# Ledger of designs, part 27: VH-VL binders against Uncharacterized protein B0228.1

Target 1, 207 residues: Uncharacterized protein B0228.1, of Caenorhabditis elegans (q09220)
Amino acid sequence: AVVTPSIENHKMENASVTISKVPISHRPRGFTAGSDSKKLAVQRFKLLISDFLSDAQLSKSIDVAAVGMHKGKSMDDILDDVYTRLRRTLSTKQISELAKAQKGLVEDLDEKSAKLVKARVKRMIVYSFDPAAEQIHKYATRPSMAFALIAETINERFVGSVKDLIRDVLTPKEYDIFRKHYHPHIFKLDNIGNNTEAVRTTTHETF
Key: E = the ipSAE of ESMFold2; O = the ipSAE of OpenDDE; V2 = 0.75 times the mean of E and O plus 0.25 times the DockQ between their complexes.

## First folded at step 16 (VH-VL; framework fv_utomilumab)

Design y5 (from w2 with heavy chain G101A M105L; at its last fold request DockQ between E and O 0.39; V2 from the best seeds 0.00; counts 0 for: pae E 4.5 > 2)
Fold by OpenDDE, fold request of step 18:
Structure y5 (fold): chain C 207 residues (1-207), chain A 125 residues (1-125), chain B 108 residues (1-108)
Amino acid sequence: as target 1 above (207 residues)
Amino acid sequence: EVQLVQSGAEVKKPGESLRISCKGSGYSFTSYWISWVRQMPGKGLEWMGIIYPGYSDTNYSPSFQGQVTISADKSISTAYLQWSSLKASDTAMYYCARHEAYDYLWGSYEPFDYWGQGTLVTVSS
Amino acid sequence: SYELTQPPSVSVSPGQTASITCSGDKLGDKYAHWYQQKPGQSPVLVIYEDSKRPSGIPERFSGSNSGNTATLTISGTQAMDEADYYCQVWDSSRDHVVFGGGTKLTVL
């Protein structure tokens, strides 16, 4: 029996970029019904983060995330779980779009650089949601509470901060390339309030 | 346990059609890509093409484009490699190999982590 | 088309270190994977993403990739390591898999 070695997902050692955790002041406002909270989370996600996924896909993803958070899983593991599930449910179109984006990223950079960019983005997402996950783990006694907290977490300020972090951890070139291929459909990288499409006139100074 | 089980050895004549199979088990068949790899006697590995069984999306090496057909039946977790008309030059070992779909969000193109046992195809007059 | 070049053969004495190279244009920008194939057997992944080992692969197997060359290194080579070794990459431009020509490792 040729023991085919299982590819252990080597957890990239999270270089602890001590980015100051933005304290999510979640004052427990009156927990709306869990279903409503989940819907709200879906809507906010689509509005602020990505409209790439269907409502159903997002709903299920939020379920996985909520359960993971409630159980005290790491955000990294949660994202992996979500992704693993999503991969099974993606439409051909979605796969094609992701593949195209990836291909573009790799073409403009290279395979390794592209992976690093993605890893940095992932890390920023994980980092940003960690406090929320901790709060949910600590305070959410019901699944409905988890949904509510997730929904509350997904707000303009929070998402804006995540976007800023992503921008800050990438070089301008990396960011522009990433934005080129992933924004806005896969990832909304622009802040809703900043309509200033700074047309970075890439003055290609032809030296 | 993850397994790719290929169909048995084939002995054919030139001009005959052939379809060989690769059955996946122990994993979600539709979540992985299946590639076919040719190895001529005493030669190296040659990538032929790939299929995503979930959607039957295929891509071929230029050398094999139009020469073979790759297909899959997800209902039985089986991928196929087919010739409409075999040539003597098609005599080779054929492997199917699994790799994860490109982690479109976080990963790189994944290696072939599991291989079938191979199917020997002999084409002789 | 993207091409990978390997030496056709490498010989090493037991206990010595074997190095198998794989060369390609800007190969260092790509992830190289390595497969071991013993006679009459299917290929087995021994190194992925340049230097990572799958579970069950001995620590004596290591890999590196820089510039235009990826290298599979087998320290303390054993008789059981005698096999053909293939490097492999993904060509993003065509979305194709590319194998090297293979290297026969002989343990003398």
Scores: ipSAE 0.661, ipTM 0.850, lowest interface PAE 0.7, mean pLDDT 88
Fold by ESMFold2, look of step 16:
Structure y5 (fold): chain C 207 residues (1-207), chain A 125 residues (1-125), chain B 108 residues (1-108)
Amino acid sequence: as target 1 above (207 residues)
Amino acid sequence: EVQLVQSGAEVKKPGESLRISCKGSGYSFTSYWISWVRQMPGKGLEWMGIIYPGYSDTNYSPSFQGQVTISADKSISTAYLQWSSLKASDTAMYYCARHEAYDYLWGSYEPFDYWGQGTLVTVSS
Amino acid sequence: SYELTQPPSVSVSPGQTASITCSGDKLGDKYAHWYQQKPGQSPVLVIYEDSKRPSGIPERFSGSNSGNTATLTISGTQAMDEADYYCQVWDSSRDHVVFGGGTKLTVL
């Protein structure tokens, strides 16, 4: 046979966690059509991703996401499209940092647990963005309008909710290990109003 | 249609150099890792090393470190396995195989989903 | 370095269930993958991530992995299943691929 096997990602579900509904507005507050709505979306994404990705990398990623949401693609497919394009632009330093984080996660957990932790984090990001993607598909008449709606969706409360969902979907041990290797240089995992590093330093944690 | 097409069989003498190739088509070449695998006559599979063509990042099995060179030319979607000086003990079938690129953020260590047809290398006088 | 051990051969009668083992230290903490190689052919992936079956692979192929042992199981074994079978893991500490020594499945 010419056809080769496909490999699938597993989706994890945890019914024991009460997850607050992530708010989204279908009529953006203060929306003005214009050239810089994408730049605003880039700055808003940095509330979650930090400065790990450059403005150019984020801008291209938002282009891919906006087109995908406008066309009604699933959020899983959109994230896969974004990463497929993004990986061609990663610097050797960025790749090294990601590889180090991955190796640390595997060393502190194991290969299977590390994969499940990352799958759960990805699932929470998908869950958080699905309502926004639906609204953008339904209401954005052009891709440029999708950029503005993305920026309006991604505010500090939304980002905080995503971070809370990530913490809630992982056990305390899994979260501490994921945070140890990914925060703050890849993901900003602390909520803005609560600086865990400062609290840990006050309680005699290593800094 | 994903394909890995390897260069043809080779008959060489000890001491000669050789470079064999593995051309990928039907997919984004820089999104996948390529391994080379040796199979000596009547023996099992031996992993030789791996390359990520997007950055020419390589990793060799200790048994093959310094014995071969793995490289790629991403402009023509081709990976290479090269000897500077062949030995009779290099007589074997050589496979290239791809796996989904190591996704440093979301992925895991993936299996080999596509294999080349193999290149038989015979080294004798 | 990490090592995998397989029996050199397994023989079964047609219609019987074949079991091919792959042993390694804490192998259950790793994902095991399995390849079938028929004479004169390239290997083909038949099981990945311990127990997942790629599209196009018959349902009679299954896999498991726990403790120190992964097992490839072929139920209702057919003559066409006669082949060499290799288990494979990643040694994640070194980013190395590790193959087992291979098992010759004979169907008599």
Scores: ipSAE 0.379, ipTM 0.698, lowest interface PAE 3.3, mean pLDDT 82
ESMFold2 (binder alone), look of step 16: mean pLDDT 91; pTM 0.934
OpenDDE, look of step 16: ipSAE 0.630; ipTM 0.839
ESMFold2, look of step 17: ipSAE 0.352; ipTM 0.702
ESMFold2 (binder alone), look of step 17: mean pLDDT 91; pTM 0.938
OpenDDE, look of step 17: ipSAE 0.522; ipTM 0.786
ESMFold2, fold request of step 18: ipSAE 0.275, 0.263, 0.173; ipTM 0.669, 0.666, 0.642
ESMFold2 (binder alone), fold request of step 18: mean pLDDT 91, 91, 91; pTM 0.941, 0.939, 0.942
OpenDDE, fold request of step 18: ipSAE 0.638, 0.609; ipTM 0.840, 0.827

Design y6 (from w2 with heavy chain S31D M105F, light chain S92T; at its last fold request DockQ between E and O 0.24; V2 from the best seeds 0.00; counts 0 for: pae E 2.6 > 2)
Fold by ESMFold2, fold request of step 24:
Structure y6 (fold): chain C 207 residues (1-207), chain A 125 residues (1-125), chain B 108 residues (1-108)
Amino acid sequence: as target 1 above (207 residues)
Amino acid sequence: EVQLVQSGAEVKKPGESLRISCKGSGYSFTDYWISWVRQMPGKGLEWMGIIYPGYSDTNYSPSFQGQVTISADKSISTAYLQWSSLKASDTAMYYCARHEGYDYFWGSYEPFDYWGQGTLVTVSS
Amino acid sequence: SYELTQPPSVSVSPGQTASITCSGDKLGDKYAHWYQQKPGQSPVLVIYEDSKRPSGIPERFSGSNSGNTATLTISGTQAMDEADYYCQVWDTSRDHVVFGGGTKLTVL
């Protein structure tokens, strides 16, 4: 049967997070030669990282990630591979914005606290994606299937859980300072579901 | 294999200009910050300034601002330290040093992981 | 501008424990790094991020940092440990590197 990934919000010390794995028998409907799946994955990643990276930078990053997941690399290694490729394409404006965010974080916390905050954020990204990467490795028979599985895994619910985990692993002060310097122009940290009581924005609706 | 190779020793007179070099090899030059460090005879280490080769931006110690120029040529993986007019007080050993692993997303302020062999500059009449 | 202070010299007998201090305002909020420099040689990193040891550095080197003081500790001090030692931090408000004045360790 079809299994929708489940998402739980836990305190940082609660290490038990359960995410339903992507079903092995599921085939993407309307699948074409990789292009549509990759474009969908790019749009899904923008729910987390905004327009800070260009579509070309995101597309290449997803290529690197998909290959790594297909080959069964750890998420730590995959993120390192993505950054290694990505850094050579960053513009001076992008580098300046990242440097300003980093400097602000250190100024408002301190050197040690800032490094720990960033390490915990990175760890939550790894924790969130690791089970999906393992499932993609086990079940994707070719690279184009890995793209489709990535796009299906990175839905609004999944992205919302990543944002919630980031909030949960930081103290309120740490989160407010991290958000001040990184949101919304580098990371989108507000949950879409938390921003409205009964009305969804047009960006949530299917046309 | 990461290596920082500096230009050879220099003997100069006051008022002369000088540019010394630091060539990085075995790594992606634009991925790491480079600092210059002075050590006067019998004295301690003094940080002079830093260059971000990927960004071509510099930051100088107040003690050295306006006294030296730090630059880099990315095409040949080389950083430079330059004086327009040397003084006898510029007699010292000069080191270049690379900062350990800087990552714009996840990195932090890092120590020096590799040092050049040093360039001895002697300025005397 | 951030400043670090080290004693000019420390003397120990072989086999004893040497302690080299580095003092600065709120130094415990910063990562302290330590370099060893022997005569005629380039500095070598021996401790980073307060207490971490790079590969190839003997276990007798250790470090700590709290309050206003960071300490480099060498247990079982050997003659080959005789060198100048420098602490280093970042002045993150100015993106400047700051070295201490250095401490000459003499064994005997």
Scores: ipSAE 0.506, ipTM 0.781, lowest interface PAE 2.6, mean pLDDT 83
Fold by OpenDDE, fold request of step 24:
Structure y6 (fold): chain C 207 residues (1-207), chain A 125 residues (1-125), chain B 108 residues (1-108)
Amino acid sequence: as target 1 above (207 residues)
Amino acid sequence: EVQLVQSGAEVKKPGESLRISCKGSGYSFTDYWISWVRQMPGKGLEWMGIIYPGYSDTNYSPSFQGQVTISADKSISTAYLQWSSLKASDTAMYYCARHEGYDYFWGSYEPFDYWGQGTLVTVSS
Amino acid sequence: SYELTQPPSVSVSPGQTASITCSGDKLGDKYAHWYQQKPGQSPVLVIYEDSKRPSGIPERFSGSNSGNTATLTISGTQAMDEADYYCQVWDTSRDHVVFGGGTKLTVL
């Protein structure tokens, strides 16, 4: 009786990393004038996400995003649209900086790994903004409202969660390398709260 | 609407010079790369070379290096492909195609999103 | 030189799924684009960045890229899908565009 070993097809259960959907609980409070909301969004973006882009570039990007979200486009499509438009407005310096970062990433990780890292980062961004996009699509009756909701979405908690998510989906090595080339100018990857602890630890040892 | 309009079909003899054109419209001509692609009768697509009209930066496929000249006149949004001396083997359809180049953000080389209608070049003795 | 290899021809019955492969060394590390060319027409982008569809391209078109092979998949193939298909990549080492040899898709 040749006991055919039952190759238990260990169904590698795709560990669906149940990324806990941070419930965006904030009911749209009183919408400031659309222009103010957009400005706020730009400011928050610069503060929390990236100061790589100019105000004009960000403003336009937010316009594209807001319209896309309002229309119910996928976040992937929205990001692609934003990027497509942004590419046309980038300065030579910005292009050079991006090129340098990309080159560095590829040099440190290789082309495949670099591609995968960026893809993962993009995925996390898309994933994180999906709930907001859905909300905007459902509730934003005007572009101004979309701006307000975007501005509200771009907050320290939300952005922090996105940063954490990016960290979690990358290996430590990948993250460090990504951070090395993209932080802080292209992408702010550090949480605002963590910089205060690093300054405190250096002062105690000198005594 | 973005369009690439190529010059009309050409019938030439071996040894003659030829310049064909590709005119872009509906977009900023200087912000996109233009590639030339050859397709011999019944054959596949062959990338010949590329130009960035904004800087007149060119690169050629090794197979076409020194065989053709790619140029552009940004003032009239036109790219050119030129032969100094045609050969019978140059008989082919020639396409110009637009692309945004390398996406430094995502690490992707952009595809050819718009193509000209093609220029048929016939070289026959 | 970087080379892309495609089968010269693929045949499929209407309504069936067509798969066109493109092979290259570590092709999965690159982004592959796909073009459709019908007789007497210019090529048309049908898939970009391995799996993305341009606007206006039917959902039946899909793409994947892993290992050494990119694949263009056409689900529910229609007669109108009969064409030549070309894969394309950018060779980073030389900064050159590389096309596959093309695949003639016949819908029988």
Scores: ipSAE 0.142, ipTM 0.700, lowest interface PAE 1.9, mean pLDDT 86
ESMFold2, look of step 16: ipSAE 0.501; ipTM 0.773
ESMFold2 (binder alone), look of step 16: mean pLDDT 92; pTM 0.943
OpenDDE, look of step 16: ipSAE 0.089; ipTM 0.669
ESMFold2, fold request of step 24: ipSAE 0.506, 0.130; ipTM 0.775, 0.656
ESMFold2 (binder alone), fold request of step 24: mean pLDDT 92, 92, 93; pTM 0.944, 0.945, 0.946
OpenDDE, fold request of step 24: ipSAE 0.103, 0.134; ipTM 0.678, 0.688

## First folded at step 17 (VH-VL; framework fv_utomilumab)

Design z1 (from y5 with heavy chain S31D, light chain S92T; at its last look DockQ between E and O 0.47; V2 from the best seeds 0.00; counts 0 for: pae E 2.9 > 2)
Fold by OpenDDE, fold request of step 18:
Structure z1 (fold): chain C 207 residues (1-207), chain A 125 residues (1-125), chain B 108 residues (1-108)
Amino acid sequence: as target 1 above (207 residues)
Amino acid sequence: EVQLVQSGAEVKKPGESLRISCKGSGYSFTDYWISWVRQMPGKGLEWMGIIYPGYSDTNYSPSFQGQVTISADKSISTAYLQWSSLKASDTAMYYCARHEAYDYLWGSYEPFDYWGQGTLVTVSS
Amino acid sequence: SYELTQPPSVSVSPGQTASITCSGDKLGDKYAHWYQQKPGQSPVLVIYEDSKRPSGIPERFSGSNSGNTATLTISGTQAMDEADYYCQVWDTSRDHVVFGGGTKLTVL
């Protein structure tokens, strides 16, 4: 009686991580002049997210994003549009830095794993900005309103939540490697004020 | 429609210089990389090098480093492969091929989605 | 330098399944792409990122990649599928393209 080992198809139960959407309570604060709102968005972006881009590059990127959101484009498409435009304006130094980061990521992981990590990060960004994009699409009648809403969205709490989400969707190893190559120059992954070097005690459970 | 159109067949003597061309159309030329690939008669594909026309950045295979020059003129959406001094051993079919520019943030290394028709180079005494 | 190895030739009868292998160190960690080249023609992309088909490529073409081996599979092979097939990867450490030696598929 040849006992055919029943290959138990472990159904990887896609644990639907119910990522609680942080409610963007946009109380209509007095809309500052569109130019001021855009400047504020640029400043907040540089402070909280990345100072890799110049003010001019970032300003143009925000324009593209605002228009895309206003038109009801998907955040994926918006990010792709922004990136496509940015590629054309990046300095040689910026390109070199991005290339180095990617190469490092691929070296420490592999080509496929690196792509997956980047995809997960992108998804978290898209997911986080979707509510703002929807609000802009629905309520923004002028570009100045879009800029104001973007500026309001880019705050410490929101950005902190996005950073936490990115950390949570990556394995500790993936996150550390990603951080190694992209932080702080390309992406600021640390929360402002949490200088606590979380000594991740890698409890190597020697099984 | 996306097209890569290469220059016509070349017959040359050893020691002569040669430049062949690859013209892109139907897409944004500066948003893609162009590679050159050699195929000797009855042999396989050999990657020679690559150029990003947007920045004129080049990378060569070690086997072809210093042997050829890859360049591009973005104003006319054309990439070039050049020899300063041809050898009989340079007799081959040469292809240009494009792939999407590296998305260092979200993208991956892309395949060659479009190829030129090839340029036959014959070097004989 | 990173190297890819392919069998020089594979033969198959019409209607049968052809399998062409490509071997490389940790090839499963890389995306493999496949090109078809018919005599006197330019290469054509038939599989990208291990298993994806470009528009216009028949469903009989499929691909897989694991461990050290990528495989191009042609189900229900037809006479028109007779060609040279090349696998390709990126050496990401140097941003170099690497081709396999090519496999001649003969439909008997």
Scores: ipSAE 0.808, ipTM 0.919, lowest interface PAE 0.5, mean pLDDT 90
Fold by ESMFold2, look of step 20:
Structure z1 (fold): chain C 207 residues (1-207), chain A 125 residues (1-125), chain B 108 residues (1-108)
Amino acid sequence: as target 1 above (207 residues)
Amino acid sequence: EVQLVQSGAEVKKPGESLRISCKGSGYSFTDYWISWVRQMPGKGLEWMGIIYPGYSDTNYSPSFQGQVTISADKSISTAYLQWSSLKASDTAMYYCARHEAYDYLWGSYEPFDYWGQGTLVTVSS
Amino acid sequence: SYELTQPPSVSVSPGQTASITCSGDKLGDKYAHWYQQKPGQSPVLVIYEDSKRPSGIPERFSGSNSGNTATLTISGTQAMDEADYYCQVWDTSRDHVVFGGGTKLTVL
């Protein structure tokens, strides 16, 4: 089926982020590109977004995304390409965990509402990353430079704004149920600076 | 061109074993799930079970659990339905059918988008 | 286990509108899919996700789903539409496919 999120509320469309503080025609000397930048992107992804995927799975996903962004593909097409490659590498355990999360979401909402929630989350990710993908297409002269720009995009402020937008475009009930089944293993939905509960309690406690 | 081509009609006696096949072509076999569906003469469609060929995992309808074995050989893009001991009540048309591509993260439960031509199994003394 | 109920038969005159119902508890919370099976042929998907039409299915086929009832509607019914029609959902608590019992559509 085609999943296209439908959101008509424009007051929450403030998650645009540029990769650099100012557009430049050339990257400063000393800016790293290639394998070191990809390792940084993997590290940041695991810290801020999800440690569900292995380093190898993330590295391959970043390769696919970087090539797509460099070539100017839409973020929708890029995410589809990434998932098409990724799904063939998921372990039985990872599949079981994704299926359990989906089943829980469906049971607590219903099949239709669960699909709409997931579509809205996906739409927010696409919308948030579109400007960065356009900057990478415009400024990355080769795929290896795209790794550095992806790593710079995956920062605490940007990821935090995406998480806030996801929370704001779902109803409180929808968000609480989504968080219950997907956080923190599949998607980290709390910001690191705001997680005082993790300091004093077990990490397996979720809403 | 997506196709599901099933093995030919079978005439068997009670107690005999049987394995029928469903060969997928024109698509990535391991990206799609395959169900088997029984239709007894003059009756409706009955879902028997599903296989996830990429992982060889199966899920059976309670009515068919322990009665048949569903399997796949992904190297030749083929799913199988197997009986160790046929009964006369197994006389029916058997379809394989493909579910639309399953997206474990963003997708949901999918309908059948392509069906095999059917395999008629006749079990009589 | 989740169950779907369909009328065993529906008869219409050519050119009239046929309505085939499928009933189940809270069915409106599930996506309903519909298959057409002509005599001696394999089933074919005609409506998915309640109301969406696959490529190649005539516009006279439409669908709806609310409350406990999904409906397949065929406007301007033609002799070639004479077939068995099955609704289908997932029982998502068990990951099982569930079919309705089927409806024989007869066109005068």
Scores: ipSAE 0.553, ipTM 0.790, lowest interface PAE 2.2, mean pLDDT 85
ESMFold2, look of step 17: ipSAE 0.485; ipTM 0.769
ESMFold2 (binder alone), look of step 17: mean pLDDT 91; pTM 0.941
OpenDDE, look of step 17: ipSAE 0.471; ipTM 0.774
ESMFold2, fold request of step 18: ipSAE 0.413, 0.461, 0.406; ipTM 0.735, 0.759, 0.733
ESMFold2 (binder alone), fold request of step 18: mean pLDDT 91, 91, 91; pTM 0.943, 0.940, 0.942
OpenDDE, fold request of step 18: ipSAE 0.803, 0.803; ipTM 0.917, 0.917
ESMFold2, look of step 19: ipSAE 0.516; ipTM 0.774
ESMFold2 (binder alone), look of step 19: mean pLDDT 91; pTM 0.942
OpenDDE, look of step 19: ipSAE 0.465; ipTM 0.765
ESMFold2 (binder alone), look of step 20: mean pLDDT 91; pTM 0.941
OpenDDE, look of step 20: ipSAE 0.437; ipTM 0.768
ESMFold2, look of step 22: ipSAE 0.480; ipTM 0.766
ESMFold2 (binder alone), look of step 22: mean pLDDT 91; pTM 0.941
OpenDDE, look of step 22: ipSAE 0.473; ipTM 0.786
ESMFold2, look of step 23: ipSAE 0.464; ipTM 0.743
ESMFold2 (binder alone), look of step 23: mean pLDDT 91; pTM 0.939
OpenDDE, look of step 23: ipSAE 0.461; ipTM 0.772

